VHH binders against (R)-2-hydroxyglutarate dehydrogenase (hgdH). Designs and how they scored, part 5

Target 1, 331 residues: (R)-2-hydroxyglutarate dehydrogenase (hgdH), of Acidaminococcus fermentans (d2rju7)
Amino acid sequence: MKVLCYGVRDVELPIFEACNKEFGYDIKCVPDYLNTKETAEMAAGFDAVILRGNCFANKQNLDIYKKLGVKYILTRTAGTDHIDKEYAKELGFPMAFVPRYSPNAIAELAVTQAMMLLRHTAYTTSRTAKKNFKVDAFMFSKEVRNCTVGVVGLGRIGRVAAQIFHGMGATVIGEDVFEIKGIEDYCTQVSLDEVLEKSDIITIHAPYIKENGAVVTRDFLKKMKDGAILVNCARGQLVDTEAVIEAVESGKLGGYGCDVLDGEASVFGKDLEGQKLENPLFEKLVDLYPRVLITPHLGSYTDEAVKNMVEVSYQNLKDLAETGDCPNKIK

## First folded at step 1 (VHH)

Design p1 (framework vhh_8pnl_2)
Fold by ESMFold2-Fast, scan of step 1:
Structure p1 (fold): chain B 331 residues (1-331), chain A 117 residues (1-117)
Amino acid sequence: as target 1 above (331 residues)
Amino acid sequence: QGQLVESGGGLVQPGGSLRLSCADAGFTFSSYAMAWYRQAPGKERELVARITSGGSTNYADFVKGRFTISRDNAKSTLYLQMNSLKPEDTAMYYCAADYWGEDYDYWGQGTRVTVSA
C-alpha cells in the first residue's frame, strides 16, 4: 500500500520509518501541508493519505483525491475539523483519526510551566543571561510539596498531571463533571469552587465546549487564591485572555503559563521577532514575561506522542483496508 | 469511536412523565460513569443527573425529587425517568459517558423533550 504523509518534520522521519517496520507500507513523507491544488495533486499514485491539523481536506481537495484514486483519508490528530467530513462521506471515503496519544507529553509541559513559574526560573535565568547573579526577594519560592495543586478536567492528561504533581509531594485536588474512580491514591475529587479556593497552582485539562464558552472567566479568577499560578496547555478558547491579562497585571495571578492561544494561528509558527503583534492581547501577554510564559503549541511535540500518532494511524489504515472498519473510524 | 443513541423524547403536558433511554452501540458500558445533560433554546448545556459505574447518583437542584437516573449494565442502557414535568424542562437531552479518562467524553445526538399545554 502506498501512503503519503503530509506535514512531516525532519526530526519525525526516523519515527515514521521505525513504526513502518511492522506494517511494510510504501511511505512518502513530505514537509508540505495539504492546502492547495498542487499539494493535493502530490497524492497521485497513492492509496492513502495521512494528514495533520494544518492540512485542509476541503471539497476541492477531496474532489482531487477522488479523481486520483485515493481510497483512505487518515489524520494523525485527535481534532477532525480540518476535514469536510460530510462531503468526504458523500464521496465514499473511509476516514479515521487518532483520539489518544501519550497523555504524558502535554501533562509534562503543564507541570514544567507550573514549576518554572513557582520557582521563578524564567526570571532568574533571564537575569543570569545578562550576568546578574544577585538574589532578590522575587526569587523566594514555595516548594511544590507545600502547595495544593488543582486539576480542572480529570481525563487522561489531567490524571497524568495529577500523578506527576503527587509524585513531587504536592497535595492534589481535582474537578470533573463526572465522578472519577481509581484516582484516590494521588488525587481527591472536589467541587470547582473548592479547587479555586484551595489551589496554589491550577492546571486546565478540560475540553472546550463551544456552547459553554470560556471556563476561565473573570469570576473563576476572582475565586482563586491571591498569587496563585494558572496553566493552560489544553485549548486557547478555554481562557478569557483579557481577564487573565487583567489578573496578572493586578497581581491576582502570580503567574500564567500557556501552550495555546485563542486565535493562535495568527502568530504560532511564525518568526515575528522585532515586530509588534497585530492582536494587542498577544502583545500584552508577551510583554508580561516572565510572569507569563508562552510555548507555541508544542505539547504533543515529543518522541512518544509522535510515535503513538504514527503507530495508531498505520494501524487504522490496516484495519480499514482489511475489514472496512476500525475502532477509530470517523462516522 | 463509541456511539450513544438517545430515545424516548416527545411532547408532553405539564405534570406528565417521560422515560429517556440511552443505548451504547460501540463500547463496554459497565465501566463508564454516565450522565444526562440538557440544552434549552438559547441556553448553555447543563448537567441534569449523573451515575457512576458503581451506581452512585447525583442530581441538579432543579430536578431533585422529580427525575431519577438509573442504569442497566446487562442491557447497556442508561435511563432518565422524568416525573412532574414543567415547561422549564423543555430542552434537547443528551447522554454522555466518561470513557476511561478520555478528555471530554462521548455525547449522544440528543432527544427532544417539549413540555407544553
Scores: ipSAE 0.000, ipTM 0.169, lowest interface PAE 17.2, mean pLDDT 87

Design p10 (framework vhh_8pnl_2)
Fold by ESMFold2-Fast, scan of step 1:
Structure p10 (fold): chain B 331 residues (1-331), chain A 118 residues (1-118)
Amino acid sequence: as target 1 above (331 residues)
Amino acid sequence: QGQLVESGGGLVQPGGSLRLSCADAGSIFSSYAMAWYRQAPGKERELVARITSGGSTNYADFVKGRFTISRDNAKSTLYLQMNSLKPEDTAMYYCAARPYGSYWTDYWGQGTRVTVSA
C-alpha cells in the first residue's frame, strides 16, 4: 500500500521509517502540508494519506483525492477540525485519528510556559540579549512551591501536568466535568469557581466542544486572581483571544502562555518576520512579548509523541484496510 | 524602582483645561500598562483612564470625550489631557504602572492636585 505522509520534518524521517518496519508500507514523506490544489495533487498514485493539524481536507481537496483514487484519510492528530468530516463521509472516505499519544509532551510544554512566565525568563533573557546584565524589580519571582496551580481538564494531559506541578512542590487543584478517580495523591478536584479564585497559575487541558464555545471568557478572567498566569497548550478555540489580550494589557493576567491560536493555520508554519500579521489580534499578542509567550504548535514535537502518532496512524490504516473499521475511526 | 512623578496639576475654572504628566525615573516604561487614578477628599481612589504598552486606551464613563490619555515611550512619560473640566473633577490625580507578572502592587506616584473652582 502506498502512503503519503504530509508535514514531515527532516528530524522525524527516521521515526516514520523505523515505525514502518512492522507494517511494510510504501511510504513517501513530504514537508508540505495539504492546503492547495498542488499539495492535494501530490497524492496521485497513493492509496492513503496521513495528515497533520495544519493540513486542510476541505471540499476542494477531498474532491481531488476522490478523483485520484485515494481510499483512506488518516490524521496523526487528536484534533479533526481540519477535515470536512461530513463531506468526506459523503464521498465514502474511511477516516481515522490518533486520540492518544505521549501526554507528557504537551504537559511539559505547558509547565515550561508557566515557569518561564513565573520566573520572568523571557523578559530577563530579552535584556541580556541586548547586553543588559542589570537585575531589576521585575525579575523578582514567586517560587512555584508557594503557588496554587489550577488544572482545567483532568484528562490524560491535565493529570500529567498536575503530577509535574505537584512534584515541584505546588498545591495543585483541578476541575473536570466528570469526577476523576485515582488523582488524590497529587491533585484535589474542586469546582471551576474554586480553581479560578485560588490559582496563581491556571493551565487549560479541556477538549474544545463547539456547542459550548470558549472556556476562557471575560467572566472566567474576571474571576481569576489579579496577576495570575494562564497557559493554553490545548486548543486555540478554548480562549476568547480578545478577552485574553484585554486581561494582559490591563494587568489582570500576569502572563499568558500559549502553543495554540484560534485560526493558527494563517500564521503557524510560516516565516512572517518583518511583516504585519493580517489578524490584528495575533499582531497584538506578538506585541505583548514577553508578557505573552507563543510557541507555534509544537507541544507534540517530541521523540515519544511523534513515535506514538506515527505508530497509531499506521495501525489505524492496517485496521481500516483489513476490516473496514478501527477503534479510532472518525464517525 | 518604577518611581513615578506627577506634575501639571493646579487651580482651573470650570470649562478650563489642564495637561498632567507622569515621568518614570528609569524603568522599562515601554512594557508597562499605565493608568491615571483620582481620589477626591473623603473618597476612595477610582480609575480615570488606562493605556496599554501598545497604546490601546480605556476610559471611565465620567471622563469619556473630555479626557485623553497618551504616552511617549521614548521619554518614558505618560500624559492626561483634561478638557471641559467640572467641579466634580477636583481630586488628587495619581499615576500608576502595572509591572509584568503582577505579583506586586501597582507602582504609584505621590499625586498632583487638580482643583476646579469658580
Scores: ipSAE 0.000, ipTM 0.140, lowest interface PAE 19.5, mean pLDDT 88

Design p11 (framework vhh_8pnl_2)
Fold by ESMFold2-Fast, scan of step 1:
Structure p11 (fold): chain B 331 residues (1-331), chain A 119 residues (1-119)
Amino acid sequence: as target 1 above (331 residues)
Amino acid sequence: QGQLVESGGGLVQPGGSLRLSCADAGFTFSNYAMAWYRQAPGKERELVARISSGGSTNYADFVKGRFTISRDNAKSTLYLQMNSLKPEDTAMYYCAAHTKYWGSGFDYWGQGTRVTVSA
């Protein structure tokens, strides 16, 4: 079976090759995303495609795949909004996704963002890179063991974040719509109001529910401790970006770290150095460095997460090809 | 935000003196580092002087030797003693309290007191 893998970076190639040893596919990995007619036409002669979140399997691209004889559409992502699922079903495409991969990948990035903000390491290392070795008052820090860390969303990723902060000596509290059992030795589950009122650091790992809108609103921020740190490595839509900017500017938030932005596809993956960003909110976030830290959606860009995403995608394809079904089939 | 109240501003001749005061309305004053900022018409706010919860002071170069920041924790009051005033010191003066990050952002701002140095 011939498989075209989109959005593969050179460093990921050994993982795609190693994972393929048990499957024996004829794989071709390209750095391109599926986004234009030209990138869709690259699938000529392939039985299956494996997409990323920056790919767009819209009606036009799906029509091209149908004409080319592509049989299976896989995405090595937990999110599926980049695929026109209703239209793909209409065209008869079996589809599958990767609902779970290493929860440590995103949890560790959230912890890293929080610690960089708590210890002012972005600020400090930017200064020493210019040979300024003086210590100033802004560098004065609270140790994480004297902090209360609040985790909003106690799913797989949130629980790992809670375990890491607890292992560092922090007092960890968390909130979830469900009562979570088996966490009591590292996290105390409390109300959202208690998380907001008590936490020095809050990290968001909640799902985005469109009907509920943003979780981090002006009211959420108002209830937080003065000077607290907020981290969002989950979804950009969970945060009211304008409200967060206002909170950082006023000093209500001591810092904001994020790996995601609402509308991120307009900037992430691009070199825009020396250019003004079209979204004025993104321009403001960049200008607030080092109190705002942005990573360009690389929370899952780790050895274990990439391995999981590739292995599960290959298994999904095998299941679909052999049985017409798989546990991770998009319905 | 409505909890910090500045007073002591006014009109003064060049070379004159003023003492600004800032009183809080009910947070634990001794736990906060405090600062004075100023803003001239059409310009951004700039830091004038700051004082830590422990009493350590820092001054902008343009006021060093002329202004003195101090605090009275028993009275929950911050002061700025301004000597040898110049026309360029004309601005709205704001009191600010910080919670976590010294000098990088402030959670509470007063409404300001106007200082005019007539020349």
Scores: ipSAE 0.000, ipTM 0.109, lowest interface PAE 21.0, mean pLDDT 88

Design p12 (framework vhh_8pnl_2)
Fold by ESMFold2-Fast, scan of step 1:
Structure p12 (fold): chain B 331 residues (1-331), chain A 119 residues (1-119)
Amino acid sequence: as target 1 above (331 residues)
Amino acid sequence: QGQLVESGGGLVQPGGSLRLSCADAGFTFSSYWMAWYRQAPGKERELVARITSGGSTNYADFVKGRFTISRDNAKSTLYLQMNSLKPEDTAMYYCAAGLRYSTPEYDYWGQGTRVTVSA
């Protein structure tokens, strides 16, 4: 079976090849995303395509796939909004996605952001990069073992973040709308108010629910400890960006780390060096470096997460081709 | 460390064929990703084709169906078979080798071999 994999970065190529050893597909990996007629036509002669979140399987591109004889549409993502699922069903395409991958990937990035802010390493290394090796008062840090870390959202990723911070010696408390069992060895589940009142570091791992709006509001920030650190590697919409900027500017927040932004598609994936950002809130966040640290939505850009995404996609294809069904079939 | 040495370039008429070779004499060839780049006078270097350690290939749109990249790990040699050559293919062709970690750059580059397509 011939498989075309879109949006494959050079560093990911060995993972696509290693995972394929047990499947034996004839794979071709391209750096292009599915977005134009030209990129859709790349699938000529292929039986299946594996997409990424930046691909757009719209009606036009799906029509091209149907004409070319593509049989299976896979996405190596948990999100499926980039595929016109209803139209793909009308055309008879079996589809599958990757609902779960390494929770450690995002949890580790959240921990890294928190530790960089706690130890002021972005500030310190920005100075030494200019040959300034002096030590100042701002570099004075609290050890994480003397911190209380609050985890908002105790799903798979939040629990891993809690375990890592606990392993470093921190006191870990967490909040979730559900009572979570089996975490008592590394995390104490408490009310949100208690998380806000007691935590030196808070990391957000809650799902975004549109009806509920942002979790991190001005009231949330007001209840936090003065100088506390906030980390968001979950969803940009979970945070009121204006409120966070105000809290960093006032010193209410000692630092803010994020891997996601509300409206991130306007800037992430782009080289905008030397340009003024269209969204003035994003411009302000960038200007607050090193008290604000931004990574461009790469929490899952790790060896294990990419391996999981690729392996599960290959398995989905095998299941669909052999049985017409799979556990991860998009219905 | 290794030295990459390209060969096989030359003058050819439009519609002709050439096979470029890139020999490696200083590192574990089979572990590296290999690529062919080209650069015409006054232009940026552009990717022509790449091949991973496992043999998967990628091609630039302007050479698809005309060029074939391949490797012989036993001989530590990379090849580029160029068919249906056009005047627009005239350039210096460079061999590159690297382990891709998190950067778009290759670790090693050859000196290049010249390909000229003209009557």
Scores: ipSAE 0.000, ipTM 0.092, lowest interface PAE 21.9, mean pLDDT 88

Design p13 (framework vhh_8pnl_2)
Fold by ESMFold2-Fast, scan of step 1:
Structure p13 (fold): chain B 331 residues (1-331), chain A 119 residues (1-119)
Amino acid sequence: as target 1 above (331 residues)
Amino acid sequence: QGQLVESGGGLVQPGGSLRLSCADAGFTFSSYAMAWYRQAPGKERELVARITSGGSTNYADFVKGRFTISRDNAKSTLYLQMNSLKPEDTAMYYCAAKVTIYGSYTDYWGQGTRVTVSA
């Protein structure tokens, strides 16, 4: 079976090749995203396509796939909004996605941002890059083992974040809408109000529920300890961006780290150096460096997460081709 | 080592004006909320004016309409323009930055500059 993989970066090529040893597909990896008729036509002669989040399987591109005889549409992402699922089903395309990959990838990035803010390493290294080796009061830090770390959302990723912070010696507390069993060795489950009141560092790993809106509101921020650190590597929509900016500006938040932004597609993946950002809230977040740290949605850009996403996509294709179904079928 | 250094204080007659400056010698100035406080002999330090990193200002009622706080991030300098000075404004004036230490905010203080309003 011939498989076209979109949006593959040079560093990922060895992973695509290694994972394929068990499957034996004829794979072709391209750096292009599916976004134009020309990129859709690249699928000529292929049985399946593997997409990523920046690909757009809209009606026009799906019509081209149907014409070319593409049989399977896979995405190596947990998100599926980049695919017109209703229209793809109408055309008869089996589709599958990757609902889970290494929880350590995002958890480690959240821990990294928290530690950078706690130890002021972005501030300190920005100064030493200009040959200023002086030490000032802002560099004075609390060790994480003397911190209480709050984890909001105790799913797969949140539990790993809790385990890592616990392993570093922190007191870890967490909140989830469900009672989570089997975490007592490394995390005490408490109410959200207790997390907000007691935590020196809070990391968000909750799902975004549209009906509920943002989790991090002005009220959430008001209940936090003065100077506490907040980290969001989950979803941009979980945070009221204007409220967080106000909290950093006032000193209520000691730092904010994020790998996600609400409306991030307008800026992430682009080189906008020297330009003012169209969204004034994003401009303000950038201007608040080094108390605000932004990474451009790369939490899953790791060896294990990429391996999981590729391997599960190859398995999804095998299941669909052999049985017409798979556990991760988009329905 | 980061230091806040105030200047511009002095002796002035009632109704006069002074401009105080606070220079940042080691902070990432543009990232912090900054404030002016004052302390008269035998009194506690009190907030005079505050300016956020984004430029929003707050003033104590006793200086509204007379004092103006401003910042120049390119020069790493905070200013307090004091007009229509009164004898009650006589105090040591301190520059402060809100800095995160131990995951909590703290005010990082300058050394102060003396303002005396008398005939």
Scores: ipSAE 0.000, ipTM 0.289, lowest interface PAE 15.7, mean pLDDT 88

Design p14 (framework vhh_8pnl_2)
Fold by ESMFold2-Fast, scan of step 1:
Structure p14 (fold): chain B 331 residues (1-331), chain A 120 residues (1-120)
Amino acid sequence: as target 1 above (331 residues)
Amino acid sequence: QGQLVESGGGLVQPGGSLRLSCADAGSTFSRYAMAWYRQAPGKERELVARIYSGGSTNYADFVKGRFTISRDNAKSTLYLQMNSLKPEDTAMYYCAAYIKVTGGYEFDYWGQGTRVTVSA
């Protein structure tokens, strides 16, 4: 079976090849995303495509795939909004996704951003990069073992974040809409109000539910401790960006770390150095460095997460080809 | 990050007024809680007034109704308006900055002081 893998970075190539040893596919990996007619036509002669989040399987591109005889559409992502799922079903494409991969990848990035803000290492290293080796009062830090860490959303990723912070000696509390069993050794489940009132660091791992809107609102921020740190490596839509900017500017938030932005496709993946950003909220977030830390949606850009995404995608293809079904089939 | 520089001290008659200023050249002034302390000869330093980054204030009982603390974050300057001055207010007045870090910890950062003398 011939498989075209889109959006493969050079560092990921050995993982795609190693994972394929068990499957024996004829794979071709390209750095291009599926986004234009030309990139869709690259699938000529292939049985299956493996997409990622920056690909756009819109009606036009799906029509090209149908014409070319592509049989399977896979995405190595948990998100599926980059695929016109209803139209793909209409054209008869079996589709599958990767609903879970290493929860440590995103959890570790959230911990890293929290620790950078707690220890002021972005501020400190920005000064030493200019050969200023003086120590000032702003560099003085509380140790994480003297902090209460709040985890909002106790799914797979949130539980791993809780375990890491607990392993570092922090007092960990968390909130979820469901009662979570088996976490008592490292996390105490409490109300959201208690998380906001008691936490020195809050990390968000909740799903975005459109009907509920943003989780982090002006009221959420008002209830937080003065000088607390907020981290969002989940979804940009979970945070009211304007409210967070106001909280950082006023000193209500001691720091904000994020790996995601609401409307991130307008800036992430692009080199905009020296240019003013079109979204004035994003310009303000950048200007608030080092109290605001932004990483460009790379929480899953790790050895284990990429390995999981590739292996599960290959297994999904095998299941679909052999049985017409798989546990991760998009319906 | 800052050199705190106090000014406005001097000699004043009982019942007079004086305004102290404290300038901070640091880029983080708006994040600090700021305070005025005083130290009279042979006595310990005592808190006079404190103002938080959001503008809320606390005053020592011996200055309530007479002194007003304020800040201008755009100018990175702290003020103490002193009215109805008494001989007992004679002291060296110190500006202090408090950085409230994550978890509620605070660290003191001091100026060199400015002398206030209330005498006939």
Scores: ipSAE 0.000, ipTM 0.190, lowest interface PAE 17.9, mean pLDDT 88

Design p15 (framework vhh_8pnl_2)
Fold by ESMFold2-Fast, scan of step 1:
Structure p15 (fold): chain B 331 residues (1-331), chain A 121 residues (1-121)
Amino acid sequence: as target 1 above (331 residues)
Amino acid sequence: QGQLVESGGGLVQPGGSLRLSCADAGFTFSSYAMAWYRQAPGKERELVARITSGGSTNYADFVKGRFTISRDNAKSTLYLQMNSLKPEDTAMYYCTARTVYSPGKFTYDYWGQGTRVTVSA
């Protein structure tokens, strides 16, 4: 089977090749995303395509795939909004996605941002980069073993974050809408109010539910400890950005780390150095460095996460080709 | 970081041949997978050929049968023999020491400065 893999970065090429040893596909990896007629036509002669989140499987591109005889549309992402799923179904395309990959990837980034904010390392290293080796009062830190860490959302990623913080010696408490079993040796499940009241660090790993709106509201922030740290590596929509900015400016939040922004597509993936950002809230977040730390949605940009995404995509293709179905089929 | 230095580029007529070389100083050359990429004006960088530390090769469809990648570990040098050159092969050619997949471990790709190949009548 011939497979065209879109959006493959140079550092990922060895992973695509190594994972293919078990499957034996005839793969072609290109750095291009699926977005234009030209990039869709690259699929000529291929049986399957593997997409990324920056790909754009709209009606026009799906029509080209149908004309070219592409049989399977895979995405190596948990998100599927970049595919016109209803139209793809209408054209008869079997589709599959990667709902799960290394939970450590995002959990580790959340821990990293929390530790950078707790120990003021962005501030300190920005000073030493200018040859200022003086120590000041802002650098004074609490050790994480003397902190209570609150985890909001105890799914796969949240549980790994809890395990890492517990391994570092922190007292870990967490909240989830469901009672989670088998976590008692590293995390105590409590109410949300208890998480807010007791935590020195809070990390968000909850799903975004549109009807419920943002989890981190002005009320949420008001209930947090003075000077607490908040980390969001889950979804930008979980946080009221204006409320967080106000909390950092007032000192209610000691720091805010995020790998996601509500409306991030307007800035992430772009070099906007020297330019004013169109969204004034994003401009304010950038201006609050080093009390605010932003990474550009790279939580899954790791060896294990990429390996999992590729391996699961190859397995999805095998299942679809052999049986017409797979556990990760987009229905 | 190491030093990768490409050489051997130049002007050649269609149907001609060139041999590109990439010399590596500062790495244990024999342990790295190596590759040649090219970039034409206005286009993104694209893979031309790869060779593993063990000598297994992989080629882009547009150069199969015309180009040969090889390595000399004793000389710490990577080669690209280019035959039956076409105007479409005109590009800047880059040498890389490729990341080698190992679960939990990567090295960043090391890039040379490039060597220019122009195929024109």
Scores: ipSAE 0.000, ipTM 0.095, lowest interface PAE 22.8, mean pLDDT 87

Design p16 (framework vhh_8pnl_2)
Fold by ESMFold2-Fast, scan of step 1:
Structure p16 (fold): chain B 331 residues (1-331), chain A 118 residues (1-118)
Amino acid sequence: as target 1 above (331 residues)
Amino acid sequence: QGQLVESGGGLVQPGGSLRLSCADAGFTFSDYYMAWYRQAPGKERELVARITSGGSTNYADFVKGRFTISRDNAKSTLYLQMNSLKPEDTAMYYCAAEYQGLYPSDYWGQGTRVTVSA
């Protein structure tokens, strides 16, 4: 089976090759994303494509795949909004995704963002980079062991974040729509209102559910402690960006860290140094450095997460080709 | 130690304009959030406008579209451009420097008086 893998970085090539040893596919890895007619036509002669989040499987590109005889569309991502799923189903494409990979990857980035904000390390290192070694009042920090950390969403990633913060000595509380068993050693499950009222740091690991809208609203922010830190390494849509900007500007939030933005495809992956951003909310977030910290969707850019994403994609393809079904089939 | 000094206040007719300035005297201006507050007789001091160290701005609803806050880090100076002034804008205007907005301001100016009347 011939498989075209889009958006593969040079550092990832050994992982794609190593994972393929048990599958034996004829793989071709390209740095290009699926976005134009030319990049869609690269799939000529291939049975399957493996996409990533910066790919756009729109109606035009899906029509090209259909004409070329592509049989399977896989994405090595948990998100699927970059695929026109309804149209792909109309054309008869079996599709599968990677719902889970190393939970430590995203959890560790969320912890890193929170600790940078708690200890003001972006602020302090930006000063020392200009040879200013003076200590000021803003650098005075609370130790995480004196903090209550709230985890919103106690799935695989949220539980790992809770374990890491607990291991550092923090008091950890969390919220989920379901009662989560087996977490009592490191996290106390409470109501959302209790998380908001008591937490010095809140990290979001909840799923985005379209009918429910944003989790972090003006009301959510109003209920938080004055000067608390908020971290979102889950999905940009979980946060009302304008509300968060207002909260940082007013001092209601002491800091905001994120690895995701609502509409991030307009800026992430691009070098826009010296340019004004088209989205004025993104311009404001950038200007709020170092109280706002942005990483460009790197939560899964780790050795273990990439290995998981590739292995699961290869297994998804095997399942679809052999049985016509897959546990991770996009319905 | 640093001190903030406001200037540019005065008497102006309704519909007129004023530009307030605030100069720091000996601290690292570019690292601070800067803000303008005002206090009318018998009222509490209220936030008018804030500008972050990176230049992002926030305005009270009652001045949006009329006032513009700006900063010149090279000159260590904060400005408030006040257009379409109303009698309700009559107040003592204070400059404040805030440590990235996280801590209460340690640096306040002594204020500059703005009077809007015929």
Scores: ipSAE 0.000, ipTM 0.164, lowest interface PAE 19.8, mean pLDDT 88

